VH-VL binders against q9vpl3. Designs and how they scored, part 264

Target 1, 224 residues: q9vpl3
Amino acid sequence: RGKINIQRPKAPHYERARVVAVTQPKYPELPKAKSCFKTRAERTQQQQENPYNEIIAREVRNWLDHSRLVAFFHLSSITADDIFRVRVQLHKQNLHLKSYGSKIIEQAVKNTRYEAIVPLFHSNHCIVFSPDPEKTAALLRIVRRVPQMVLLGGIVEETMLSRNQLVAYAQMPGLHAVQAQLVQTLSQAPGHLIQQLQAHQNSFVQVLDVHAKNQMNEETPKST
Below, E stands for the ipSAE of ESMFold2; O stands for the ipSAE of OpenDDE; V2 stands for 0.75 times the mean of E and O plus 0.25 times the DockQ between their complexes.

## First folded at step 9 (VH-VL)

Design C41 (framework fv_imvotamab_arm2; at its last look DockQ between E and O 0.31; V2 from the best seeds 0.45)
Fold by OpenDDE, look of step 9:
Structure C41 (fold): chain C 224 residues (1-224), chain A 120 residues (1-120), chain B 112 residues (1-112)
Amino acid sequence: as target 1 above (224 residues)
Amino acid sequence: EVQLVQSGAEVKKPGESLKISCKGSGYSFTQYWIGWVRQMPGKGLEWMGIIYPGDSYTRYSPSFQGQVTISADKSITTAYLQWSSLKASDTAMYYCARLDYGDYFGFDYWGQGTLVTVSS
Amino acid sequence: DIVMTQTPLSSPVTLGQPASISCRSSQSLVHDYGNTYLSWLQQRPGQPPRLLIYKISNRFSGVPDRFSGSGAGTDFTLKISRVEAEDVGVYYCMQATQFPYTFGGGTKVEIK
């Protein structure tokens, strides 16, 4: 039984070799995805050069800069129709519901005072803008009816507020009411002070009068 | 209600200058982009450019770059499209439209259009 | 520039019958942030364009339910389930994914 030389297999018969050569699948060279060799710099530059991103980022920045009330919401599974309904309700109150991609937000707020909001945009989200901070209560009232909108926090008068702080803010009396209360309190303060000062003076005078009367009584010679 | 009201029809001669207007109302004018669209007689819509009235940032279609000037006056909530020298080929209907990037990424409200006729 | 191609050029339709308009883009309209900014506009005779559909399938305010949009990537469709007389006009698709914004050539819907 001739030892099959496994190191040099006998070349297949000419016909078999020809068939094998013709039937070998020629796999087209995978197109060298030019995209894989783009340097990080080229990718970043291409992203930076997307004029749309700049335009949208500018819009977001302008909304932030011109809003005195900004509220951030997480969106759970909500239909487009539901969003539209909410949008209409908010719009009636001069509240503007907007939705942007997280990357757009990041670009918009990069190196700005708003950079701290970026972590809020990791999931589906929407933002409500208003020029009027007094609309906070109205906003909360509307969104309470929308379980798909979860308040995350907000910015009021350039101050970032937690969800709880925003709720508390909505319950506060309006600025004018607080100012009125302050004025009332301040106007009452001098009256109380004057009363207290006068009370001390009056008491002193009374004590002096009693002393003077007692001295006069002691100087009256007991006419025996 | 959001409205865009454009200036009236114009009849001009070649070589003349022209400035048409688009006045926005019923919304915060400075928070939304305004675009201009050309429609030649019997033809389709052509995007010309956009302006953000808040800071007057403008972008032009390459086909219209240098051919027209888009501007805005936020104090009177008005956008403008102007030509320094009109050509007969500028004869068209011109529309202004509000562009919302945040929600629709489209032109949600349109002006009634301004017909510009340039003839010798 | 992204080229938008609409078919057919003209769509004669019998009242009460459905209509379908196709729009193809020369490249994907999916934005880097995942949204597809394709809109459909209606222009009735002698009127300015009106927004019908935004982001492929969302009806704009006041748009009847008989209008629907569908599609993905480069292929989009506007459907009218039951054409009414008021639906006569030219329909345009528009992409806002890349600047400059571009419109399709338009499809004229007419009543037979």
Scores: ipSAE 0.242, ipTM 0.662, lowest interface PAE 1.8, mean pLDDT 85
Fold by ESMFold2, look of step 9:
Structure C41 (fold): chain C 224 residues (1-224), chain A 120 residues (1-120), chain B 112 residues (1-112)
Amino acid sequence: as target 1 above (224 residues)
Amino acid sequence: EVQLVQSGAEVKKPGESLKISCKGSGYSFTQYWIGWVRQMPGKGLEWMGIIYPGDSYTRYSPSFQGQVTISADKSITTAYLQWSSLKASDTAMYYCARLDYGDYFGFDYWGQGTLVTVSS
Amino acid sequence: DIVMTQTPLSSPVTLGQPASISCRSSQSLVHDYGNTYLSWLQQRPGQPPRLLIYKISNRFSGVPDRFSGSGAGTDFTLKISRVEAEDVGVYYCMQATQFPYTFGGGTKVEIK
């Protein structure tokens, strides 16, 4: 007869009536794994490594493998001259300032214990690497004069630390044994650390979305 | 200060082998890439390939694949470019340059160059 | 391979006047998340190249502010606002967005 059009908000009876009204031979039913979320196999296939980014990820892995201190920062707008001056100050303390595209970081930490850090890199960021965890205090002293760099958290001796935990670590007396013991104790609550990192990432995304909308022009290319 | 110091000029005959060097200083050698760039007389720049001394991963331009070998010795912070059999067409200036994906995503520091002359 | 085309091939400029160098790529140089890995190099006579500009518009350390870079997609420009005698040399654009890395053919800047 004619198509049934319901102008009311969609009700269960409307959707059920449409399904029942189909009297033609049964159509093949597809697997229900295809919904809003893809299956594990489909996600793995779609996330096949970009070969170029995977080559660059070697550099990120090498920094991670040889660094006992890793600190993550949100990076606001800063001039090339100013960031270079900060880099020089950090380098004098054996602290190495780097920034990588988020896809490169994702590929570098894929299938590692550090995969949880990936959400931190949805916004403009930088990372400081060092083989010397005792340089955490020096790092914080240098960056406190750089309001464009906002500490998000870090890794000390392979232990994930929140912003507050990293600041507390830096303030401990300089005895190595005391600092190592504190880091070990703080790592016993990894779920709390992950939640704090995810909350800070969400907050920065919201702020950046507002600023990007206010400053966006139609000619600005987007990463796709 | 980051510096790349290359070996001196070479005069060779066709068919001879050659290995030129690029010694890095003032930075962590194994954390940065080294690329090699050719400049033939009166011509522009050509990328030959790169190496990551941290794990010895090497990538060649298709134009140079199989023509040269790029290597590094991290114990003496030195990268190498070598030919097993030189041709007259290999006469050129050869530069090494450091590649920094974490900062500039480009060749930020260059060696002084090594002139290779291949003639009978 | 991404072909990088520079114009002009030669740019004679009166001392103190501006110079402008164009670089066109055969493909978009935008990689991921909008990142564009185009750099500009300067090669003074008898010297190795040196980095001037990275990621389109950022001056490398020690590069005078009379140098500026601009552009997007496939079209890029290096400008020297007031050419000095030390700026004589050949300028190259270079892309690092994909392998193999490629250079423009060069632009010779000369005084007069």
Scores: ipSAE 0.764, ipTM 0.892, lowest interface PAE 1.0, mean pLDDT 80
ESMFold2 (binder alone), look of step 9: mean pLDDT 92; pTM 0.941

Design C42 (framework fv_imvotamab_arm2; at its last look DockQ between E and O 0.02; V2 from the best seeds 0.00; counts 0 for: pae E 13.6 > 2, placed apart)
Fold by ESMFold2, look of step 9:
Structure C42 (fold): chain C 224 residues (1-224), chain A 120 residues (1-120), chain B 112 residues (1-112)
Amino acid sequence: as target 1 above (224 residues)
Amino acid sequence: EVQLVQSGAEVKKPGESLKISCKGSGYSFTSYWIGWVRQMPGKGLEWMGIIYPSDSYTRYSPSFQGQVTISADKSITTAYLQWSSLKASDTAMYYCARLDYGDYFGFDYWGQGTLVTVSS
Amino acid sequence: DIVMTQTPLSSPVTLGQPASISCRSSQSLVHSYGNTYLSWLQQRPGQPPRLLIYKISWRFSGVPDRFSGSGAGTDFTLKISRVEAEDVGVYYCMQATQFPYTFGGGTKVEIK
């Protein structure tokens, strides 16, 4: 009963087989030509179904695979002129504003850990893709002037971040890989963090030490 | 039929600029990524970067970031690799290749290669 | 960066006999979306590379049945069941699971 409710036979293997055929190639297969007269008609009919969705879903997969920053926004009512101006501003920062239908996103992320993002696209939305996670601050600065775009969260270096985590990531200086790992540690560490964010620069060294020690402590006890 | 046709061999001197091309035909050019691969004399393959021609979204290998420029002109279905100042160490064979759309992520069609020779 | 290590460096084989090429990655090639983007390329003398196998084991169009790929995680193998004269060349594995894309060092297959 997940996020998709398609009216078709309830047999589980139908849904699994359909998703595999649409969203990703299978392992090498001898041609499925056991019955040419039925298989030919069946294949033609299936291949005609949702060909646009298949093509666009592959585009979404390409953007996801090639982007180190992905940000999700809810869109309130906005004029075509205003969204065009925002798109131009974002593009100058190597930030690519896109919008896709929820069914296309669902097909693109089916059977992945990102399947949970599908409900975000049932209403007006947009997505920003970028190869440059260091552009997160620029992204947030641009959209602060666009109240119609409401940040929901994002993906940085293949880690899903909530709205608050993405904003925190954008505020950290330099060394993006270290910053991404630090944000990941912050979400895992006990509530020591609020105190450190309000402190001077010496607290940053303390957070790095906690991260290093937690990595060492977490490596041993669960190896059974 | 899908084809990638590259510009001809180049002989250049250090410090000169160069722009080599890769023209795609037989497919929807804006729907596939184009990558550039270097092969130094007697060496293996090195990925340089990739571009999505529809909006010129580009990713570079760290070892080539800032060393070359990858671009595309979708109106003439052509991708480019460009140096502002060539070095003798840039002597190599350069290939363009099409990245299959999303589901395969493999370089399925390759250009014939462009030999670039940089010597004084 | 993911380091791709191929062995052997050179594989002289008798015509009609099998060849096996190994490729190991420094970390898992399973993408966060579940796919494994490991490819095998063939470069014949004086020619550009040519795609043979993608996603570990899928043969590209026009590739003969004598080529097969297998493996999982970090360990992958390309096999040629019966080497023919046209199979002479250098074979590369390549990962496209994460940036930067990386190639193995190559394995030269030649007739002895």
Scores: ipSAE 0.000, ipTM 0.455, lowest interface PAE 13.6, mean pLDDT 75
Fold by OpenDDE, look of step 9:
Structure C42 (fold): chain C 224 residues (1-224), chain A 120 residues (1-120), chain B 112 residues (1-112)
Amino acid sequence: as target 1 above (224 residues)
Amino acid sequence: EVQLVQSGAEVKKPGESLKISCKGSGYSFTSYWIGWVRQMPGKGLEWMGIIYPSDSYTRYSPSFQGQVTISADKSITTAYLQWSSLKASDTAMYYCARLDYGDYFGFDYWGQGTLVTVSS
Amino acid sequence: DIVMTQTPLSSPVTLGQPASISCRSSQSLVHSYGNTYLSWLQQRPGQPPRLLIYKISWRFSGVPDRFSGSGAGTDFTLKISRVEAEDVGVYYCMQATQFPYTFGGGTKVEIK
């Protein structure tokens, strides 16, 4: 009498299997609980129409419109304490570090002259605003000490600059210094021109004098 | 240093109008939101509304919509909270606070408060 | 409106002992941009509120290390590791994830 393997019951007789298959209560598929997890995409779409985002976007736009210096940074793994320290340092220089969501920025700059900055905001980022473009050098000096802040680019005097251009700008002499140099150059230009004009005239006169002297010497009869 | 200085305590009768002020200093006044918060005697904090001084854009809590008016004068870096007709139930401490969405997303600096007493 | 519920209402604490305050929101405070805009405020007797913690766990400037914030989603906690006499007051949680902003009912911290 073969040991009934209780662990692997023999498949029921074909007829029994059919009856069991037909009598199995088909529970209506519980409505797939729309997983409250609206996909990030769905959440993002709903966020576009959120009046709350408009409020924040207004702030972002205002900062952009009233800043003569705007710098965009990627933030790598930075601590809250580090950010705070940087913020304090920047604030002392009238530099304002802000962090906004990428979608807020998108909304803020949509259909504006700033729309080109949207691609810069893919991950964790911060923006530094300043009313003073001369603070660019100070900004870069401070940020150099913070390896977690990576400069992506910026806007200076309504002109978008790459990272390299922004660095170059920071190395330029201030507007007043450039103006002074220009004035100095312009003031020297007339003097040089006059000198060059006079040099030609003087050279011509010298040549004529030499010619006249030579003619006089030829007319002096060699008194043998 | 960032400071918000509010106007002094007010004692009023029901039906009177009132306008209290909050003056900001030590920061760019037009770049930060100002909010008003009510605290009734012995009670908690209630958000009333906010204003963006740059363009005077205002949002109210539904509970305070139509009950008060929030305004700002950016030329003198001052925000205002006003009532057209006070009620006894308006007796409370009123705080102004600075709000920055770019940093804390909350009220980081607060005024000293203005006590408003409405009694018949 | 998001309802913020704080517990306990009162927290009598012995000096030098830890304190813990809970704040629960009626819905998730996670903003669409991934941040959670929960703040903790301290109001000492006769003083205006003061910001202690923002974005769940970040200490505001000048706030002592004994204060810490934690939590996620709908449940948040403020902890004071060692309560000092100056810590007496009412503590409020606030959400700024959605308009209108709402505060918890407050927790009164007192010295036993």
Scores: ipSAE 0.400, ipTM 0.716, lowest interface PAE 1.2, mean pLDDT 86
ESMFold2 (binder alone), look of step 9: mean pLDDT 92; pTM 0.947

Design C43 (framework fv_imvotamab_arm2; at its last look DockQ between E and O 0.29; V2 from the best seeds 0.00; counts 0 for: pae O 4.5 > 2)
Fold by OpenDDE, look of step 9:
Structure C43 (fold): chain C 224 residues (1-224), chain A 120 residues (1-120), chain B 112 residues (1-112)
Amino acid sequence: as target 1 above (224 residues)
Amino acid sequence: EVQLVQSGAEVKKPGESLKISCKGSGYSFTSYWIGWVRQMPGKGLEWMGIIYPSDSYTRYSPSFQGQVTISADKSITTAYLQWSSLKASDTAMYYCARLDYGDYWGFDYWGQGTLVTVSS
Amino acid sequence: DIVMTQTPLSSPVTLGQPASISCRSSQSLVHSYGNTYLSWLQQRPGQPPRLLIYKISNRFSGVPDRFSGSGAGTDFTLKISRVEAEDVGVYYCMQATQFPYTFGGGTKVEIK
């Protein structure tokens, strides 16, 4: 049995060689994605030069500037139909659900007071805008029914709030109620102070009267 | 109600300057883009450019770049389209329109148009 | 620039009959964010344009149900289920997906 020379395999029969040559898949050279060699700077510049992106970025900024309530959500696997349903529910409450690309958000908030929100947009996300901060409770109520929407945080009255802080905020009495309570508390404070001041004065006068009476009793000569 | 009211018809000679206006009302003027559209007699619509009134950021169609100037005065909720030197070919109806960028992403409200006639 | 091509140029229609207008774009109108910013406008004689349809198939406020928009990618259609006398005018498609925005050449709807 002739030792099969594994180092120099006999050339296949010419017919087999021809068939193998013809049946070898010619893979088209992957187009050298010119885009892969563009420097980050070139890519960024190209993105910045897209007028449409600028328009969208301005839209985002405009929503941020005109909203008193902004809530950021992570979106897990959610269907378009589900999003639509949620959108309709939110819209009925003057809550506006929007979704933007992370790059657009970054462009929109760059060098602004909102720059801190950029890290929240690393995954699938949506933003809810409202001109009414009192709608926070309504927002939370609606989204609780949508497990695919996870609250990350938000902005209320120009203050960035964590998820827990937003939840707490939603449970607080309305601003007017809090203001009323504050006014009541402030209005009661002077009364208590006056009472305390008067109590001290009255006690002092009583002590002085007792002293005066004792002095008068000592000055009365015991008429033996 | 959202309204865009444009200035009246203009009759000019070649070489003259012109500034037409578009006043917005019934909405937050600074929050929406305003665009200008040209319609030559018997022809279709041509997009000229847009302006964001809040900061007067402007974009022009390449065909109109350098030919016209779009501006806005947010204090009086008015957008402007102006020519430094009119040509006979500038004879057209000019419309301003509000661009909704939120829900529609299109021109949702239009002015009544301003007819500009340039003749020797 | 995206070129918008409308067909037909003229559409004579009998009252009560349906009308169909086609709009083709030279490029896909699907934006990177997933939306397609195609609108249909109506211009009645002597009037400014009016928004009919936005984002392919959504009717603008006050637009009758007889108007419908459809399509995807590069091919879009405006349909009027039953043409009324008030529907006479020129219809334009518009793309706002890519700057500069561009209009179709228009389709004139007339009554036979």
Scores: ipSAE 0.019, ipTM 0.575, lowest interface PAE 4.5, mean pLDDT 84
Fold by ESMFold2, look of step 9:
Structure C43 (fold): chain C 224 residues (1-224), chain A 120 residues (1-120), chain B 112 residues (1-112)
Amino acid sequence: as target 1 above (224 residues)
Amino acid sequence: EVQLVQSGAEVKKPGESLKISCKGSGYSFTSYWIGWVRQMPGKGLEWMGIIYPSDSYTRYSPSFQGQVTISADKSITTAYLQWSSLKASDTAMYYCARLDYGDYWGFDYWGQGTLVTVSS
Amino acid sequence: DIVMTQTPLSSPVTLGQPASISCRSSQSLVHSYGNTYLSWLQQRPGQPPRLLIYKISNRFSGVPDRFSGSGAGTDFTLKISRVEAEDVGVYYCMQATQFPYTFGGGTKVEIK
């Protein structure tokens, strides 16, 4: 459409546009003020959505409760065929790709330690659930080939991990129990390191030993 | 492999009770909803309701509320559809099907169906 | 309840030729979550239904690429680019946007 980019002779429009711009809040609007400006259609849509909120929140909470690995991704525009191929690859590793609305996630994690994840779902997203935390490395390998999926962070063994912490967890070879102890250690504040070292001394030694053995195995082909 | 295996065909008289089953296997049974769908002879599909086996939460279609009972036993990965008193109009094929809201929002796997015939 | 109306009721087609099935809803299927929860099912003779398409246009696992879905709002279409013998059956649209879930009346695809 080719509109002429000329200034129209509506002087009052220009002045009223100035006044409206000056009177708008400079900060993000408060949640309650935002809800007060909703249209009738938006309010009706919220009411129709609420029955599903309770139903779906049950599903989300159940997935969170029995998944030992949860990973959160920002999802860029992706074709149906590409997301299908990713879903099949993930499923072969017992990794389950899901997407839920932000209001559903908020309701599902309310009064849990996971409330901090809610802002991750205001943008286009997806979540990967798995009962197998040892599949974290496989997950990251698969999604590395999918630039439309950008890792934001995750939950391992009921512990919230940042993106970098999750990547570090995935790179640590070892038994499930040792990896669970490392997740606990990585999630604690650095200022408590001395207290934690006394509690996890044997675990640190075992992880370092497993890492050294895995490094030697990675340098040579396995005999068949 | 996801499978939903339903109980066999039933021939009943009006007024009799009936409980048909749908056993899920090859997936985490408590992680997915089970829905029941009726197909009357020569007719299309009608949604009857859903259950979440993890906590047995149910939602019924208004047309079937009070007419049937949907239940599940997660310890044996089985969902049920029950009538306390069958009517001749209950003659139909009944399907169970799996659904989740984090993926397809559709019934992705279906049982083979249970034919219920109610005649005097 | 949202009424789902399918046309045609019967679609006889020659093997290898396209088929097109229409589904109209009595109100918009766009959910406030931003998605449209319209599915297409196939029921072959003597078999249970199976999922073909979800969320308008996404093919379910194992569904051949000759099946495609399109549409928006209240008007949706399922296309079969080249009908094969195994495509004979009844096709249903279904909406999960609003409780209760409802199906279209079905469209029978036959080989002529």
Scores: ipSAE 0.457, ipTM 0.774, lowest interface PAE 3.0, mean pLDDT 79
ESMFold2 (binder alone), look of step 9: mean pLDDT 93; pTM 0.950

